# Ledger of designs, part 4: VH-VL binders against Large ribosomal subunit protein bL25 (rplY)

Target 1, 192 residues: Large ribosomal subunit protein bL25 (rplY), of Marinomonas sp. (a6w1c8)
Amino acid sequence: MSLSINAVARTQEGKGASRRLRNEGLVPAVIYGGETAPVSISFKDNELLKAVGTPGFLTGLVEVTVEGKTEQVLVKALQRHPSTGAVMHMDLQRAQADKAITTRVPLSFINAAQSEGVSKQGGRLTVESKLAEVRCLPANLPEVLTVDVIKGQLDQIFHLSDVILPEGVELVSLLKGEDHDQPIARIGKSKR

## First folded at step 11 (VH-VL; from X6 with light chain D93E)

Design Y1
Fold by OpenDDE, look of step 12:
Structure Y1 (fold): chain C 192 residues (1-192), chain A 125 residues (1-125), chain B 107 residues (1-107)
Amino acid sequence: as target 1 above (192 residues)
Amino acid sequence: QVQLVQSGAEVKKPGASVKLSCKASGYTFTKYYINWVRQAPGKGLEWIARINPNSGKTYYNEKFKGRATLTADKSTSTAYMQLSSLRSEDTAVYFCARDTYTYDSSGYPEYFDYWGQGTTVTVSS
Amino acid sequence: DIVMTQSPSSLSASVGDRVTITCKASQDISSYVAWYQQKPGKAPKALIYAASSLQSGVPDRFTGSGSGTDFTLTISSLQPEDFADYFCQQSYETPYTFGGGTKVEIK
């Protein structure tokens, strides 16, 4: 099930207009993509803050309702204030059922504690990548990708190819060739 | 500084083969992929293939599979492209280019940051 | 293969003009786009990578923008040395593909 959030259409654009919105407790955003023209919208900052804190909002399909019309979108860009970290603007791309999308999906590493490298050899799992970029149809977009490290040994490096891929999901890096099989985690001893 | 120096112009007959060279300097040769791109007169750029000089692994545009062969000599830091069964439409300037991707640094997204000066290959009867 | 549709194929401009070149990808390729400048008889020169990152040594009058399918190269104030051909390229997947090119000519 997709996450949902409400937005309001806005007609004023530009840096000045955006600043005014933020002063009013609103966050400007734009929905774009497909055959439909881009739409400028705004979110309530408190609602957006809650949404951003919800797992899957930044990495999954989101239903945005604007004046009674609901669209499925992906968060493609999120601009934050450099000092406060507050969201200043979002770019939302429309998802089309028949069009492949590219987005980042969280990686979940399981069975680390039970692995021989950790349980018997005194290692610990270090995650180097928490997200993986995937290509898939919207309907096939997973909430999370799993990496089972149960067979992990000390000093073993896990790669993108170790990710368990659902049907219809491709890792973008590997679309360039097998040599793009990047390391994503390792079992090792802590540096002293 | 990084440099890619390519071999000189070639004139070939249809059906012949040509082997171009690309000598790299100013960086660790085995750390970066080498790409080959060609440009026919007055036309755009066409990607031919890529080689990992360290492993020797090659990736080809399907259009050139069977005719293009990439190799690399680590000892001389030189990449080679052989193109066989030459046709008139193979007349072009051929470039080698360094790919910014490195396995160890996860350099995404990659692009071609350094290019050779190009080698003109003319195929005519 | 991913198709990069570049437009316009050519344009005439004067020194000081704002120039905009666009590339449309046949699918969502995130930010895996680079832009190159090519002068006659020379190899392409990298301008922009990752859709919006400026290559070292390139003047800041060159800017890249876009994500997904629509990408833009902008020259804020055209200089005499900027008259050249420009190409976009996707590095999303192999085979890598280029746009058809844009010739920027003096008006």
Scores: ipSAE 0.758, ipTM 0.888, lowest interface PAE 0.7, mean pLDDT 94
Fold by ESMFold2, look of step 13:
Structure Y1 (fold): chain C 192 residues (1-192), chain A 125 residues (1-125), chain B 107 residues (1-107)
Amino acid sequence: as target 1 above (192 residues)
Amino acid sequence: QVQLVQSGAEVKKPGASVKLSCKASGYTFTKYYINWVRQAPGKGLEWIARINPNSGKTYYNEKFKGRATLTADKSTSTAYMQLSSLRSEDTAVYFCARDTYTYDSSGYPEYFDYWGQGTTVTVSS
Amino acid sequence: DIVMTQSPSSLSASVGDRVTITCKASQDISSYVAWYQQKPGKAPKALIYAASSLQSGVPDRFTGSGSGTDFTLTISSLQPEDFADYFCQQSYETPYTFGGGTKVEIK
């Protein structure tokens, strides 16, 4: 499911203007990229805090509505206050339907408990990577990528090449060659 | 301290081959890939290829495939690049560089953190 | 192949100036960008990796920023030792490619 948030256009920038926005409970942001000029916006602090806590907001496509106009964007940078953790600024990049994007998507490991490695051989699945970086067109961006470990055996190592990929989705690490097929999980001996 | 020391300058005729060396020290040679990059006089940098020194596996820029050959000697911690069928356009400084990618790692953002001093290869007349 | 378009190709600046160099990738390359400094007759030296991370031993006046397609290297207060060539490099996809370089010269 696509995530949505409303924003308000702004015309003033600079440290003074940004500080005044934050004092009013607003978080400054910018939408840039593509063929159009950057647009300065702001979000309501409480709405942004809720959105940032939502799975997929920082890694997936987000619909941002500015004055009734909706854009598809990716969060590219998020700046937090070092002592309070409050979001200070956010950079958003426009996603264009005909241009590939790069972002991280969650990995879901299924059927570990039912595998022979876990159920019969005393193993436990250890997840080493919770996210995988993908390249795809915006329309092809999955919410999650599945790794089915039902046939897993004790001491088996699962790699990026074991990820089930939808049509049009590539793993970024493998764009550098098969020698970048990194481990993502293993079934190892349980601690007793 | 990580160090890559390259072989000395070479002067070659067109059609010849050259074999350049890059001796590594100060780290575990087999844990990091070695890349080769060249720079023609007054021009930018061009990536040639990389080698996994542990397995000997290589990956080449298609522009150099068939002409460049990378090897590595684990016992001397030395990487080699041979470039054949030399042309005047191959006149350049050739660098070896350590790749931050480790064979068994989670895939650190890859870049070249240490470079050799470069070897000048001149191909003339 | 991913094209890294670097600008400007050269610039003249004075000690103390703020200098900004840009690279634009022909595709989204996330943060897979490094910046190098090269002085005449010398090997390149890594300054920035992962678009914005400072290499050990590099002064804080060097900063990198950007993600996706647009990247910048900024020198906040140019020092005499900073007159050199600078270039970006993508490590997103082979073949790895470099920007055309920026020569920073004294005014």
Scores: ipSAE 0.576, ipTM 0.804, lowest interface PAE 1.7, mean pLDDT 88
Fold by OpenDDE, look of step 11:
Structure Y1 (fold): chain C 192 residues (1-192), chain A 125 residues (1-125), chain B 107 residues (1-107)
Amino acid sequence: as target 1 above (192 residues)
Amino acid sequence: QVQLVQSGAEVKKPGASVKLSCKASGYTFTKYYINWVRQAPGKGLEWIARINPNSGKTYYNEKFKGRATLTADKSTSTAYMQLSSLRSEDTAVYFCARDTYTYDSSGYPEYFDYWGQGTTVTVSS
Amino acid sequence: DIVMTQSPSSLSASVGDRVTITCKASQDISSYVAWYQQKPGKAPKALIYAASSLQSGVPDRFTGSGSGTDFTLTISSLQPEDFADYFCQQSYETPYTFGGGTKVEIK
């Protein structure tokens, strides 16, 4: 379930050191969280590129191995070069089994084509939110959250409350109250 | 400009009720939630409740459920908070504050961008 | 309820000093943190929202940082008008909760 990637511990820090790393085909990163001190690490840029392109890497638990020690982490921040899009730095938060985490999870909308709004009424599903922020224990972190729109009608708006939540998973927005049930998709006709 | 103007100071006996007002101006009253927060003397801030002035829907801190009642008058752009069964520990400055959250925008992370000047409520025998 | 542990409770500083205030959340609350300034007899004033976004009209000497559980408000160069109380707040879930406050006093 969890993706894995190897990293190397860094001994040098700072902007200059980071630049040197990047010139050597490495990407600086930091692992933080819990009671353990932050650890500066680096990834091989080619390996990281592949990992970033793998579904679930940016939204799920990742196993990072540094000098033989493996930790479960979440990608919390990804800094990219403004022009090239290359990854410049990455922040990784340690996942603790007994501590709830907050992270964004992809939404998957199913049965849109079969819905009455689309199949019979000529509508199209427009997704307004591709991700949803969740709170859960690491062991309960889903790879994807499903929204079944099979009963969808033309002009129907789907909300966070329509998400099928696995056991132990909460939507952060709804933790503020029912008034925060945000729209996430709509079946409608093209505006153009 | 956005303004929240609250009613004047109140002195009450234990067991009594108080109703505070918060008049909003400078923006569409029904578009933003109104929150109520209090601050006891020398203490921190405590969130009481919020109201959606458009729908009238309210959400309360469990600590105040049953004692606090929020209402809003759209015609006067005024929010109200009634607190009943007053106790000495209810002595505090009570603030109304506008919530940045709106249904039609992202609004996250929300916060309180404008505050009333506060209303002092003193509960004493 | 989410507990926001703010530190220090008070500090003394001089004009021009760099001041740092910390707020620790009892759980991961992402970036759902705001900072407020409050002067005696006045209502709180919003400084920072979304952990690091500067409220309009607030001087850029105020900086918010952090995510998850650890958050920081920094005043890069303290000005005379900055002597006040400061509070963090979480908006992750209801009930919304505040830190205990930090009094920034003149040394």
Scores: ipSAE 0.788, ipTM 0.900, lowest interface PAE 0.6, mean pLDDT 94
Fold by ESMFold2, look of step 11:
Structure Y1 (fold): chain C 192 residues (1-192), chain A 125 residues (1-125), chain B 107 residues (1-107)
Amino acid sequence: as target 1 above (192 residues)
Amino acid sequence: QVQLVQSGAEVKKPGASVKLSCKASGYTFTKYYINWVRQAPGKGLEWIARINPNSGKTYYNEKFKGRATLTADKSTSTAYMQLSSLRSEDTAVYFCARDTYTYDSSGYPEYFDYWGQGTTVTVSS
Amino acid sequence: DIVMTQSPSSLSASVGDRVTITCKASQDISSYVAWYQQKPGKAPKALIYAASSLQSGVPDRFTGSGSGTDFTLTISSLQPEDFADYFCQQSYETPYTFGGGTKVEIK
C-alpha cells in the first residue's frame, strides 16, 4: 500500500508563480503540519495525473520525495479548475507515525438490496452521511468504513455506532458521548 | 432574538445546595442543548455539564458527577442546575449557554452561541 | 482531557494595533475550536467557531485560523470596545476545555 511520488521544492509562490508553473507542466502543492515549517513543492503534471488515478492516493497515506527526502502525507485538499477539471493545487498534511490524525473516511453501506427492509418491505436505503470523521494513528487509517445493513428492516435508522471499526480507529463524534451517536442512513418507504 | 435569563445571586454555607435557573426565549427550547459553565473569581472557564431539554438526557464532566444535577422544564422553557455539598471552591459565576448541537444535526461544529448573564454563587462560613 | 494552552496571558496595545492571540491543543482537534470575548462583569460572547468561521454580528476585523493543534485569533485593527479577555475553547472531546485566557489591555 506504499504509494509514492516525486516532487521538486519551489521558491516562488502566489498566483503569478502558480500560473507560470502550470504553464510549464507543473502542479503547485504545499506540505504543512507537524512541527516543521510548511514546504512549497510542485509535481510534474503527467506524474500527478497517474498518481491521482491510482486507488488509495487521494484517500490514504502517500510517500512524497522532495530532493531525496521522503515524508508521509495525506491529501487534504485538491483544487480543480471549475470548467476543465484540471488539478490546480494540492494541500498535503504531514503524518507522524506516533501521533494520531483526524480525517474523514468514506462510508460503504453493503447488502441493502438483500435486506428484508428493501427486498420484502418496499423500503429504500437513504444514505445521510457519506463520510465519517475518524481518529487513528497513520498506520491504522482505513480506506473505507463498512456498514452492513443485511438485517435492516423498514423504518430502521442506522447510526455511527453501527459502523464496523478496525482496531485503533475511533469515530470523532462519539468522543463527545453516546448522545452524539448520529444517524447515518435509514431504510424508508419508497414513494413516487 | 435568542435570550437566556438566569436567576439572581445566591449566598450559601458549606454543605448546602443551590438550584440555579436559566429561562430561554426567542427559539425552540427543545431543539438545542443547554450547557453550564462556571468561572471562579479571576480565573478561567470550566465546563460542568449539558442537558438535552427534549429528552432530559444529561452528560456531566466527571469532576462534577454526583454533585451536579441538570433538569429542564419544557412548559416554561427553563433549564435548572442543582449543585450539592457546596464548598468554598464552588464560589463562582455560573453561566448557562446554548449549544449549537441539535439532536439531528450533521457535521456542524459544537460551540456556545448564546450565553446567560450569569449567576454569582458565594459559599462562605 | 485536552489541554488548550493559550498565549500570551496578557498584552498591552493601542487602538489601531494588530493583535494576535494563539491557542495550542495537546492533540490534533481538527477545526473544533471556538473563540470568545468576555468584558468585565459580563458573559462570554462568541466570535469565531470552527476555527475560522465568523459568528453572526461580529465585525470582520476578527479572524480565526488554524487546524490540528495550532490556532490563532487576530484582530486587524483594535477598537476601543475590543479591550477585553479572550478565550479559546475546544469542542472535539468532552470535557470541553478552555484556554487560560488573554487579557487585552489599553496601552
Scores: ipSAE 0.595, ipTM 0.810, lowest interface PAE 1.6, mean pLDDT 88

## First folded at step 12 (VH-VL; from Y1 with heavy chain Y101W)

Design Z1
Fold by ESMFold2, look of step 13:
Structure Z1 (fold): chain C 192 residues (1-192), chain A 125 residues (1-125), chain B 107 residues (1-107)
Amino acid sequence: as target 1 above (192 residues)
Amino acid sequence: QVQLVQSGAEVKKPGASVKLSCKASGYTFTKYYINWVRQAPGKGLEWIARINPNSGKTYYNEKFKGRATLTADKSTSTAYMQLSSLRSEDTAVYFCARDTWTYDSSGYPEYFDYWGQGTTVTVSS
Amino acid sequence: DIVMTQSPSSLSASVGDRVTITCKASQDISSYVAWYQQKPGKAPKALIYAASSLQSGVPDRFTGSGSGTDFTLTISSLQPEDFADYFCQQSYETPYTFGGGTKVEIK
């Protein structure tokens, strides 16, 4: 299901207004991008807390409703209070259905335990990158990208080119050329 | 402390080749890519290619693939670009620049943080 | 190829003026933008990287902003040494491309 949340347009801006909103149990945010001017909004703290805790909210497309109008957005930045962990501010980028977006997607490494490198050769998978930056149309944005390491051997290094890509999804690093095929994981000897 | 020192100006005839050098100092030469960028008189900047000095691996702008050849000498910390089949439109100032990218890069933003002083190449009949 | 459309192509300004230069990318390039200053007869010098991060040794009167497609370089109070050409550059996708440049001239 698509994640959605209601927001209220805000007319007061600036650091003083933002502090007052937070004191009233509201979290300030901004929607920017596309052909429309940026809009300032706020979320109810309790509703945002629940949304942030759901899978896919911070890494996927979210529907935000402001005054009866919905927009597809990506969470691009999030500020948390250092002591309480409460969300203090959010930056949201508009996603247009016909224009490619750039965002980070989680990597999932599967079958490490069954690989020869781990099961027979005394190795252990070390993950060096938990996210990969992708380019795709909004409708093609995956929840997760898979790296299958079933054929992994001891001392093997896995790279971005080992990521299983759905149709319509590109890795941004590789748009710079194959010499940007950076390591994302390796099977190395376990430390005793 | 980081410094890129390029070879002197060159005057060439059409059809000739030129080999430009870029000597690096003040950092670990093999850790960073070297890029080549040119600027024709009164024009903007044009990216040519880059090299990983450690592995020798190169990536070329398709416009220059087949004419540009990048090499690096680890022992002298020097990058080279050879440009063949020169034409009058190759008249430009050629810069080398250090890329902030490393092959095992972790979190460093990619851009050109240090540039050589440039080498003028003039191609005329 | 990603086109970086830079504007204005030139401007005249006085010392102390606030100057704004804009680059627009032909597609979303996230924050993969750098800004360079080039004085006559000299190599470019990095000012801003990752759209908004200030290069070491660059005065804080230089500010970069933007993400996605629209990027801005601002000089809050122009100094005599700031009369130069300015270029944006994308490093999102090869071939790396530069804006056409902005010549900042004395009034």
Scores: ipSAE 0.628, ipTM 0.822, lowest interface PAE 1.4, mean pLDDT 88
Fold by OpenDDE, look of step 12:
Structure Z1 (fold): chain C 192 residues (1-192), chain A 125 residues (1-125), chain B 107 residues (1-107)
Amino acid sequence: as target 1 above (192 residues)
Amino acid sequence: QVQLVQSGAEVKKPGASVKLSCKASGYTFTKYYINWVRQAPGKGLEWIARINPNSGKTYYNEKFKGRATLTADKSTSTAYMQLSSLRSEDTAVYFCARDTWTYDSSGYPEYFDYWGQGTTVTVSS
Amino acid sequence: DIVMTQSPSSLSASVGDRVTITCKASQDISSYVAWYQQKPGKAPKALIYAASSLQSGVPDRFTGSGSGTDFTLTISSLQPEDFADYFCQQSYETPYTFGGGTKVEIK
């Protein structure tokens, strides 16, 4: 089940209009993609803040309801204020059931403590990548990708190819070739 | 500074083979992929293949599989492309280009930041 | 293969004009797009990478934007040296593919 949030359609566009919205406690956004024209919308700041803090909102499918009409979207871009970190604008891409999407999905590393590298050899798991970019149909979009490091040894490097991929899910980096198998974590001793 | 210097123009008959060279300098040769791209007269760019100079691993456009062969010489920092069974439609300027992707960094999204000057290959009877 | 549909194929403009070139990808390719400039008898020159990042040494009148399927290259104020061919390229997957090109000519 996808997350849901309400929005309001807006007719005013441009930098000035966006600034006014933000002053009113609203966050401007745009929904685009597919054969339908882009739609300018706004979120309530407090509701959006809550949503952004919810796991999966920025990485998964979201149902946006605008004046009674609901659309499935992905958060493709999020602009934040450089000093305060407040969300200033969002780009939302429409998801179509029959069209592959590209998005980042969280990585979850399991069994690190039980690995030989950590439990017996005194190592620690260091995560270098917390997200992985995937291609899949919306229906196949996972909430999280798992990396089992139970067999990990000291000084071992884990790669994208170690990710357990669900059916229908591809790692974008590997679409360029197997040489693009990037490191995502390692078991090593802390530097002193 | 990074430079890719390619071999000179070639004139070949149909059915012949040609081997082009691309000498790299100004950076660690084995750290970056080398791509080959061609451009027929008055037309767009077409990606042919890529080689990892360190591992020798190659990836080809299916269109050129069986006819194109990429190699790299680490000792001379030179990449090669051999194209066999030449046809008139192979007449083009062939470019080598450095790929910004590296194994030891994310490097995404990659692109071709440095290009050779190009080699003209003419196939005519 | 991913198809990059570039438009227009050609345009005429004057010095000082705002020029916009677009590329549409056949699928969602995130930000894996680069733009190149090519002058006659020369190799392509990188302008933009990662859809919106400016290559070192390239004037800031060049800007790239877009994500997903729709991408644009904009020249805010065309200069005499900007009359050339321009190409988009996707680096999302192999085989890498290019747009058909846009010739920017002097009006």
Scores: ipSAE 0.775, ipTM 0.892, lowest interface PAE 0.7, mean pLDDT 94

## First folded at step 13 (VH-VL)

Design A1 (from Z1 with light chain S31N)
Fold by OpenDDE, look of step 15:
Structure A1 (fold): chain C 192 residues (1-192), chain A 125 residues (1-125), chain B 107 residues (1-107)
Amino acid sequence: as target 1 above (192 residues)
Amino acid sequence: QVQLVQSGAEVKKPGASVKLSCKASGYTFTKYYINWVRQAPGKGLEWIARINPNSGKTYYNEKFKGRATLTADKSTSTAYMQLSSLRSEDTAVYFCARDTWTYDSSGYPEYFDYWGQGTTVTVSS
Amino acid sequence: DIVMTQSPSSLSASVGDRVTITCKASQDISNYVAWYQQKPGKAPKALIYAASSLQSGVPDRFTGSGSGTDFTLTISSLQPEDFADYFCQQSYETPYTFGGGTKVEIK
């Protein structure tokens, strides 16, 4: 189930135009990718704020409707105001059913409390990476990737290779080789 | 200062083998991958393989599997590439290059930030 | 293997000109692109990494842009020392692959 949001096409481009839009409570964005030309659009800031706060919006497929036409897209870049955190611009990449996409997916660590490292040895799970970059077809894009840490011992480090991968999903880091199997979490004692 | 210094030019006959060296300095040798890239005369760049100097783990372009062998000597901070069964099409300048990726940090996207000066290998009958 | 299609293969320009070089990847490779400069008889020199990040010591007249499949290297004002070959590279997956190169020569 994909998220949905409405946008309006815009004809004016450039830094000045973008600034004007923001002053009007709109957020400029661009849809690009595939054989179709890029389309400049704008979102209502309030609507976008709600969307950004919705789980899966920044990491999953999104349906954007512009002038009655709906496209599936991925949020590829989000620019925020350095002080306020307000979204200033967003890049949206078109998803095509037959073409692999690259995007970040949330990691979910399960069974930490039941692990020996935590339950018996007094450790706690520290997550170092909350997201993992994957390659897959749009239809195979998972909402979340699971890491089962039930067998975790004290001082154990979990890696990308410990992620349970659905069929058709690859971890981008591992596409370069097993030496790129970076740590994503660890069970350790608190330093405090 | 990071430096990669490669061995001198080689002239070989078809069917022979060549072993090139790449001496690293100015950084922790075992912390960074070493890549090998070649460039035929007037042509583009072709990635051959990489080695993790710490673990010795190697990854090869399938095109060179069976002919290219990478090794590393930690004591001398030197990487080696041996290429066997040489052919005329192996005539090229061969470069070693340091990879920016490190295991202990998120070094993505990685690239080659330092290069050796290159070694010319000529294969002719 | 990922194919990096670089264009143009060569171009002639004058000092002060704006120069644009493009690379198209055969698939979505996010921002895993680097750009290199190579002068005759020399090793490649890194210019841009992560598609748009400037390597230390490189003049800011060099800019990289793009994500996904389309990438661009721009020289805002060509200098005499910029006449060289340029290459894009993907580091998305092994084997790493390079573009065919662009020769920037004097007009």
Scores: ipSAE 0.800, ipTM 0.903, lowest interface PAE 0.6, mean pLDDT 94
Fold by ESMFold2, look of step 15:
Structure A1 (fold): chain C 192 residues (1-192), chain A 125 residues (1-125), chain B 107 residues (1-107)
Amino acid sequence: as target 1 above (192 residues)
Amino acid sequence: QVQLVQSGAEVKKPGASVKLSCKASGYTFTKYYINWVRQAPGKGLEWIARINPNSGKTYYNEKFKGRATLTADKSTSTAYMQLSSLRSEDTAVYFCARDTWTYDSSGYPEYFDYWGQGTTVTVSS
Amino acid sequence: DIVMTQSPSSLSASVGDRVTITCKASQDISNYVAWYQQKPGKAPKALIYAASSLQSGVPDRFTGSGSGTDFTLTISSLQPEDFADYFCQQSYETPYTFGGGTKVEIK
């Protein structure tokens, strides 16, 4: 799913400029990467709040329009106000069609209720990770990754290697070796 | 109080082997991986391998596979690296370093937060 | 292997100067970058992890920034104890690799 948001170019930077933008209901951001120089932009606070609440905005490709020109980007960093949770600043990376990107993709665990571990052995699926970090070309970026736990038994731990991967998608943790095959979910008893 | 204390300097001839030690203290030894990194005189750093001290599982830079062997002794909280078939190009300071990665703390990039003082290995013909 | 290209290889600076060191990765490595300081005859000391997070006990004058392929380490006001070698390191993919280093010297 593609998401879109409009932004306004800006030329002033620094603490004073950023505070003034936020006082005007604008959130400063930077688009960087690719063959084009970094661009300082701002978002309308209310439009950004709606966009951030939309599934896939923080984990998928986003189209940002600046003065009529669109770019595909990924949210790479986000700063929030400690007390209000309001977005204070964002770093956005340009996605180029021929360059691999790194981003987090939601995990979907299916068939837990039908597994022997849950249905017959008194177990309950506990999700340890809701996201997995992937490397792929932009065109190959999945919106979700599936983990099928139908064969799960009591006390079983599911790992990144259990994720069903589409063509062209790699798990970043496993680029460091098989000893980084981290747990992502488990079936365990609720009484302990 | 985390410390990694390494064994003393070694002088070797080409073709020999060396076994270096790295004693850990001030933390739970089996919770963190130990990495080995070397630095030739006046040169940059080169990653060799890592070991999970709890399981004994290892991962090697392909450049050193077949020559480097990592082991760990839980009872003494000591990691070891043996490097065989030494050449003059292996002359370097060898460091052990603690890796910040853990299964349960995944989500932030790992790095080496504590380093041993280094062991100088000199290989001369 | 991911190549970390570090610039400059050396620089001369005075106490109080602002110093910037750059590191470019040969591919997108997200924020899997750490920066280390190394004094002669000593082991590296971690300064920055996750590209921009300051290691505990490291002075605030050290700042890391960047993501993707381009990363910087900045020392806002150089102190006498900051004359040293500096290295970036990626932990995105094995083998882990380091930049070639930057020697920061007294001007």
Scores: ipSAE 0.617, ipTM 0.824, lowest interface PAE 1.6, mean pLDDT 88

